# Designs tried in a protein design chat: VH-VL binders against Sensor protein CitS (citS). Part 4

Target 1, 196 residues: Sensor protein CitS (citS), of Halalkalibacterium halodurans (q9rc53r339to534)
Amino acid sequence: AQTHEFSNKLNTISGFLQLGKIDEAVDFIQKERKIQQEWIHFFIERVNDPTVSAVLLGKISQAQELGIDVDIDPSSQLLTPLQERQQELLVTMIGNLLENAFDALLASGIENKKIYISFTDMGDDFIFEVEDNGPGIPPQLMESIFEEGFSTKEGTHRGFGLALVKKAVHELGGAIFLEEGELGGACFVLTIPKHE

## First folded at step 3 (VH-VL)

Design B13 (from s04 with heavy chain Y102W, light chain W56Y; framework fv_spartalizumab)
Fold by ESMFold2-Fast, scan of step 3:
Structure B13 (fold): chain C 196 residues (1-196), chain A 120 residues (1-120), chain B 113 residues (1-113)
Amino acid sequence: as target 1 above (196 residues)
Amino acid sequence: EVQLVQSGAEVKKPGESLRISCKGSGYTFTSYWMHWVRQATGQGLEWMGNINPSGGSTNFDEKFKNRVTITADKSTSTAYMELSSLRSEDTAVYYCARGVRWSGYGMDVWGQGTTVTVSS
Amino acid sequence: EIVLTQSPATLSLSPGERATLSCKSSQSVLYRSNNKNYLTWYQQKPGQAPRLLIYYASTRESGVPSRFSGSGSGTDFTFTISSLEAEDAATYYCQQYYSYPLTFGQGTKVEIK
């Protein structure tokens, strides 16, 4: 139910942004008081795709409600037009990666939960990175986390999310990597070719 | 000790291609971005591009698009920069430098530089 | 792209004097989320690679002498050497890492008389 209401608010914001109605989008966000005003300005400057903007703003709002700090690298940008299928799958991948980070952090018992996001498109690829300061992924499970239906001990459930991300990124001719990050938690890197 | 060691000086003719290596040591190679910066004779610093060694994703200044290729080999902790269709204006010292993405303090460790001369 | 303009082009001073260098950005490099300025200062001596001196506009890198300092916010930044030493003769560059492409100022050459 909460997911339904959240989705409806994102659609409204996406609609305003898609129509170039920036003032209306800002007013809607301010009235709801779920997203910091500073983020709307950042996304207007740095993200040309209204649907991607709406999803990221919605995920930031969700993180805020869950007590999770989200920081986005200020050099982030997504200015290259996305093809319809790239947009659809990127939105799905962003959603699943952030949801997995939320779940890991909430299960961890850490007081100062943090997620760092970076995205760029200044080269030949769309690049999207998500890093959290949670417990990370045990080396023996690194390959298994991308399998459909994977789950660990109660409280660290992975479900279908990462399997969906791997399938989506492969459909676009890209790749997903799990690397050692600066925060000590999980660091996922997505690469998607701009041209096919 | 954290170090970046670059390949030696190059002398090239116009139209040829250049390939410079940059080997990192003393740190986790995939935890830092690797940048390439050049300095033409008597001029200032110019950012060319960077690579995330985690996955090999790159960003370039649009000025170098279609001429620059940046790659990285995790197994040897080495980044490479290739520049094609060389012109006399590409005569410069080329540097690699590491950067930390989320700490935001730019480039803290630099290679010694590779002198490249392009002349007929 | 963000353009950084440094002034003066050359500064000629005697040992013990104060050096003040300016860097102006065409756009703000202040990141609202963490209230930090994504501006860095480097020192480059002839024949050497650049050396990081200041990051986040005002934070000194480890091992950098206290005579070096940075200040400013948004679009206007200052780099100061409180008491010049002979070894400080170099070109100083500001650089922004707020937005791609990353850019440098044109440099200020500090000469010791």
Scores: ipSAE 0.435, ipTM 0.754, lowest interface PAE 2.8, mean pLDDT 85

Design B14 (from s04 with heavy chain V100Y; framework fv_spartalizumab)
Fold by ESMFold2-Fast, scan of step 3:
Structure B14 (fold): chain C 196 residues (1-196), chain A 120 residues (1-120), chain B 113 residues (1-113)
Amino acid sequence: as target 1 above (196 residues)
Amino acid sequence: EVQLVQSGAEVKKPGESLRISCKGSGYTFTSYWMHWVRQATGQGLEWMGNINPSGGSTNFDEKFKNRVTITADKSTSTAYMELSSLRSEDTAVYYCARGYRYSGYGMDVWGQGTTVTVSS
Amino acid sequence: EIVLTQSPATLSLSPGERATLSCKSSQSVLYRSNNKNYLTWYQQKPGQAPRLLIYWASTRESGVPSRFSGSGSGTDFTFTISSLEAEDAATYYCQQYYSYPLTFGQGTKVEIK
């Protein structure tokens, strides 16, 4: 029930933002008290794309329900207008990277689960970074995680998320990197050229 | 020991280009941002921009728009800053400094500085 | 852009005296989501690169003497040297990490008389 209600609320927020009804989106979220009002003000000032804002707000809310603490770097901004295809692929990549982080953290058994997000566009590229405090990626698997069908999980599930991210970012002429982060887990860095 | 070593002093004429290198050692080069900060004689510190050496992604202060280029070569653990169309007011000491990526932690290791004089 | 204003421009004090330096931000650098202030303090001696002393407004960097401290929140910050030593003669800068472009205050020069 909470999951269904949550999805309906995200659709409402996304709808308001896509229609440019920022005041209505803010009012709706304030009444719900499920998402911090500071997030809304941050996104109004720092993110010029309603769809990207809606996806990030939705993922923050989802993380909260999963017991995962999400921080976005306060210097983050995305003010350069996105082309339609860049927007479509960026929201897909954001979704897959955050779902990957959620899965890793939930499987880890770590009590204090954390995700840190950073994004900037002050240079020639859109930069999007996601870091978690999970177990990280073993060096032996760093190349394999981007292969189609790769999964470290036992059972019937097979991973395609990171392979989809690599495909999407390469379509935009960009790249994805896996690095050591400050939180001790996986740190994924996306770079996407602003101009083709 | 964590260390940043910069290239030597430069003397330039207005309209020329400047290129400074900054070589890191003693740490994982791609785990930190590299910042460029300058300081005119007798003046304060001025942030120019930064680069994530992992992907080469950069951020700049708009006042250097179209003049500054920051790059990094992770195979040699070296960052570069190029400033074109030099003016006399670009006379300064230029520093590279490593900084944390996602925390409010500051720039904890700095290069020794490169003195640049632009005069006609 | 966020403007940081430091005062006073210069402090001339004797060894053993307390130095109090101010840094005021044109807008809040307190990040409500994690309740941290994105404000750092640096020491710069003549002819040398800056040295990080304080981060997150009040957390002392490893190896920095306990006489150095930072306090404040939002827009008003203070840096204190509880008992000046001769080696503390330097210019001190505050810097914000809250928003791009990153900015520094103009500095406060501490002179030992």
Scores: ipSAE 0.552, ipTM 0.791, lowest interface PAE 2.2, mean pLDDT 85

Design B18 (from s04 with light chain R32S N34R; framework fv_spartalizumab)
Fold by ESMFold2-Fast, scan of step 3:
Structure B18 (fold): chain C 196 residues (1-196), chain A 120 residues (1-120), chain B 113 residues (1-113)
Amino acid sequence: as target 1 above (196 residues)
Amino acid sequence: EVQLVQSGAEVKKPGESLRISCKGSGYTFTSYWMHWVRQATGQGLEWMGNINPSGGSTNFDEKFKNRVTITADKSTSTAYMELSSLRSEDTAVYYCARGVRYSGYGMDVWGQGTTVTVSS
Amino acid sequence: EIVLTQSPATLSLSPGERATLSCKSSQSVLYSSRNKNYLTWYQQKPGQAPRLLIYWASTRESGVPSRFSGSGSGTDFTFTISSLEAEDAATYYCQQYYSYPLTFGQGTKVEIK
């Protein structure tokens, strides 16, 4: 499937970045013409973890193909080294939050689909925010969206992603919040302690 | 200044349909939910439904779901509420109201109201 | 649906007096993960559209005088006017935005003697 091919490309990019082969990673992405060179340079400067960079670049590429505009707060950074488990769970959480935003925006039929991402490690915590300009989360569902197996569709959609995010962030001693944002859609904030 | 301006008063017969417009100005129309609330003479407020103008997603009170249709036109910053199969009990003032932040975080700006009379 | 019950139906008070209005919910409107109550208060004067006064049960809307306040959590909420002014004669409604359909209380009418 195209998703499998995309994952293989993401793994190749991650591999180059892990080996410090920045030029090779840039050349690979330019050849595929799926990610703008400006994004690559931003992540090289602002994100020390090659796996997190690869996941975010892959998600930005996917958003672009879906007609979704992604903005990242220019002050964003993840320069503090991640422990192995923090990296694994953060990658999973980022993936699930962005997939939820994509699904909400595509289902909404909105003309100007937009996602805003912000992340920082300047304090005692890693903080990661994802906001969309979709329909938002109805108040009645705010508590239940984090339950395992939650679904807004009969039978087929299981809502596994948000429950997984809540479990993952709690395993790291952190928290997830659904906050008010400026775009009018859902705004999820992850807070993860740098140390125990 | 942020404003919501509604269409004028309507007089209808039972069984007819109603269409009210609500034009927003002074803000980004697609960034806020639009609610419809009605009030019968001397009675309380009753929520009918809402729409996210950006995507067209709607929510309704079940008592109106088979009779009410809410739409929005981004190009004119105008929301519409249609109510079919009118009854005398539908005689009320109908308001549109802007929802602040997400779907239900207070209604901070209201239209002036549209008076609807349903009588034989 | 969530049913909101307001009391009293009518309050008749003099300027300078404290008005205390109650709103009780048939189920909790507290979103516990964020410690937020999805409850608002509106003021409606005769012939006018409602005006938002308080959201999140206790947060005052911009431009609303400090004499208006809200308190409570879960199912029991109070709206207070610390010192009534003549201009405060109106019907006051609570409204929940925790669950669809959104619902209003039946209103409390505040009359100035």
Scores: ipSAE 0.006, ipTM 0.462, lowest interface PAE 13.1, mean pLDDT 81

Design B19 (from s04 with light chain R32K W56Y; framework fv_spartalizumab)
Fold by ESMFold2-Fast, scan of step 3:
Structure B19 (fold): chain C 196 residues (1-196), chain A 120 residues (1-120), chain B 113 residues (1-113)
Amino acid sequence: as target 1 above (196 residues)
Amino acid sequence: EVQLVQSGAEVKKPGESLRISCKGSGYTFTSYWMHWVRQATGQGLEWMGNINPSGGSTNFDEKFKNRVTITADKSTSTAYMELSSLRSEDTAVYYCARGVRYSGYGMDVWGQGTTVTVSS
Amino acid sequence: EIVLTQSPATLSLSPGERATLSCKSSQSVLYKSNNKNYLTWYQQKPGQAPRLLIYYASTRESGVPSRFSGSGSGTDFTFTISSLEAEDAATYYCQQYYSYPLTFGQGTKVEIK
């Protein structure tokens, strides 16, 4: 029920943004999620894809409810039109990367949970980065985390998120990289060619 | 000690191509962006572009879009900037500089610079 | 693109005097989500690479002398050297990292008499 309700709200937000009804989108989001007007205006100015904007706004709202501080690099932009399949897979990859960061931070027990997001499209690729300040990934496990069914939690059916991201980005001719984070946690870098 | 070391000075003719290297040491090369900034004789600083060494993805100023290529080799911790179809106006000192991603420092470590003269 | 305009072009002062440099942005570089200004100040001496002095408009980089400070928000920024020393003779640049392409001001040259 909540999933259906969330999907309908997301569609409403996307509709307002597609029609250029910025004030209506702002009012709707603020009433439903208490999200800040500056976030909505940032996305309207910097992201030309309404679906990507709606997903990111939804994830920021979810992070707030979980007590996670999300910051997006202000130089971020996504102004190049996405092909239908690129949009579909990018939304899926964004969702899985952020859910992984949420899970890692919630399991860590640290008091000041932080996620940093950056995205750009000024070169030949769409670049999307997600970094958290959690415990990171041990070097021994860095390659294993992209395997289907991998999980560090016994008894969970999860373990497909990062494998799905790797499959999705590979379908688009891109790549995903895991680096040690500047913040001490995991840093995932996603690259997708604009034209291939 | 964190250090960026650039290749030596170049003298080029109009129409030729330039390739400068920048070797990083003393830090994790893939954890930081690498920027390229130039300074024409008697002028200020001009940002050309940057690269994420983790994936090799680049951003660049549109005024260089048809002429600049930025690459990075993770195995040697070296970034490269190539500028084609050189003109006299490309006479400048070219710098590489490390960009800190999320701490908001901007460019905290710079290479020593590579002087490039383009003359007939 | 965001244009940064610095003034004055040249500032000639004696040791011990206060230097005040201005940087004006064509657009706000204040990021409301974290309430930080994405503006830096660099020092460049002749024949040398730039050196980072101030980031987030007012935060002094580690190892930078306390006589250097930055202030301002949004579109109007000031860089101050409270008591000039001979070694401070240099060109000072502001730079924004709020929006691509990244841009620098044209520089203010500080000369010591």
Scores: ipSAE 0.528, ipTM 0.793, lowest interface PAE 2.5, mean pLDDT 85

Design B20 (from s04 with light chain W56Y Y100W; framework fv_spartalizumab)
Fold by ESMFold2-Fast, scan of step 3:
Structure B20 (fold): chain C 196 residues (1-196), chain A 120 residues (1-120), chain B 113 residues (1-113)
Amino acid sequence: as target 1 above (196 residues)
Amino acid sequence: EVQLVQSGAEVKKPGESLRISCKGSGYTFTSYWMHWVRQATGQGLEWMGNINPSGGSTNFDEKFKNRVTITADKSTSTAYMELSSLRSEDTAVYYCARGVRYSGYGMDVWGQGTTVTVSS
Amino acid sequence: EIVLTQSPATLSLSPGERATLSCKSSQSVLYRSNNKNYLTWYQQKPGQAPRLLIYYASTRESGVPSRFSGSGSGTDFTFTISSLEAEDAATYYCQQYYSWPLTFGQGTKVEIK
């Protein structure tokens, strides 16, 4: 129920942004009292794709509900138009990477849960990075986390998120990397080539 | 112990290309962005672009985008900057510098610089 | 592109004097989400690469003497050397990391009389 309600709110926000109704999108989000106007202004100026903006704003709102602090690198931008398939898969990858970070942080017991997001398109690639301050990924599990069905905990729906991200990024001719993060947790970097 | 070492001075003619190397040591090469910054004699610093050595993703200033290529070789911890269609205005000292992926820290370690002279 | 304007172009001072350098940004480099200013200061001595002195507008880099400090927020920033030493003769640059492309000010040259 909560998921369905959240999806409906994202569709509303996406619709406003797609129609160029920036003030209406801002008003709708602010009335929910789940996200600050500074975030909305940032995304409107720095992200040209309404659907990507809506997903990111929705995920920030969700993080706030979960007690997770989200910080986005202020140099981030995504101004190059996305092809329809790139948009669909990028939205899926963003969703799965952030859900993975949420789950890791909630399971960690860490008091000050934090996620760092960075994205850029000034070079030959779209770059998207998600970092958390959770326990990170042990070296022996780095290969396994991208396998379908992987999970360190029992659950029927768990273990598909990262496999879906790897599949999606490879379809776009890109790559996903697991790096050592500055926050001390997991750091995932996506690279997606710009194509004509 | 953390160090960036650049290749030696270059003398070029207009229309030629240059290629400068920057070798990192004493740190995890893939954990830092590598920036390229130039400085004409008696003038200020000018950012050209950067690379994330892990994925090879690059960012450029529009001013250089059609002429600059930045690459990295993880096996040798070396970044490269190639600048094509050289002009006399490209005469400068070229620096590589590392930066953290978090914005705001700036560039904490710099190479010694490579002097490039472009003259006909 | 964010334009950084430094003033004055040159300061000629005696040892022991206070040096005050200005850097003004064409737009705010204050990131409201973390309340940090994405502005750095570098020192460059003749024939040398730049050296990072201050990041986040006011945080001194490790190993940098306490006489160097930075202040300001948003669009107006100040770099101060509280008591000049002969070794401080150099050109000082501000730089923003708020928005791509990264940009530097034109520099302020500090000369010792």
Scores: ipSAE 0.038, ipTM 0.632, lowest interface PAE 7.3, mean pLDDT 83

Design C18 (from e11 with heavy chain G33W, light chain W32Y; framework fv_enfortumab)
Fold by ESMFold2-Fast, scan of step 3:
Structure C18 (fold): chain C 196 residues (1-196), chain A 119 residues (1-119), chain B 107 residues (1-107)
Amino acid sequence: as target 1 above (196 residues)
Amino acid sequence: EVQLVESGGGLVQPGGSLRLSCAASGFTFSSYWMNWVRQAPGKGLEWVSYISSSGRYIYYADSVKGRFTISRDNAKNSLSLQMNSLRDEDTAVYYCARVGATYRGFDYWGQGTTVTVSS
Amino acid sequence: DIQMTQSPSSVSASVGDRVTITCRASQGISSYLAWYQQKPGKAPKFLIYAASSLQSGVPSRFSGSGSGTDFTLTISSLQPEDFATYYCQQTNSFPYTFGGGTKVEIK
């Protein structure tokens, strides 16, 4: 979950990246001791949108605090400029997909928790993938997970995350898929059409 | 063990059609991106086409766009390449190759199937 | 399209030699570069990804380096089984493109 402190850190990182102050962004993150310098350099080279970079870096930092190992496909890129609405909705979708992966892994009791991220804009679509090594989604729940209010958690948690992702991606003319991936857990694939 | 076995190659006339198949075994086929790569006699490697794990995202080299169609059947663990309007320059050994979900390197290749376009 | 220029086109070497092959991209591809080995009549074999990461099972005498536009594959002490043609490939963007190949021949 995002906190006020986390949001402030993301805003600071985003601000440095928006101003082209790459060295300052790297220094800020390195001094926090929450993100490896290699991640920062990767995102600076491979992601042109500073808000998307900031969100991904923040989620990696959060995963590290939760004891979750995160790897990103080395060929990933997001170099095509995003329209304002695409950026807003993509940030929301990334946040919700990663939160769902964190929740699944923490609930699973798996010792070596791992998330893989892959994204590309090399074709006609923006494609974004999140895969975990958790227990996956039971077949009987595959359709239900995208419905508003669905939750496997007990207590006060709301099941809006995946419903919001489905709504957001459909607004952009895209789709979300649940596929089988390399890690054996849930693998969510987002596709968003590019605009000329 | 991972195996990819191509078939369907042969001798065809210019303007003809041919369908290549690639049979996958030893891994969860539906989880992997697949590619076709070709190699003309005595020449280098040329990428032909890409298909995502679900089959929804497809890309082609400009030299084959509009003539070749890549497809997959995840229930049958098979990859296909429908080749129409064949030209002399399409003469090559055609390989299918696997790409992992998290990597773009071609980690496993089939042995290839030979396509000869004879005029 | 990103053009990959590989040099030399061939090199004659003896067992125990250090062999260096270079690959140049027509535009920046960061570290998204793979190397393959191909022996006559056989399919290519995956050697290196992300410019410098060895695939599991590849001997440590193989190493890759470089970023941006200039890349190098080095075989530190050539063995008899290393006589083959080597190809670089950019994985940065579609269409994927390969270098022209470097044939490593026995002297």
Scores: ipSAE 0.006, ipTM 0.456, lowest interface PAE 14.3, mean pLDDT 80

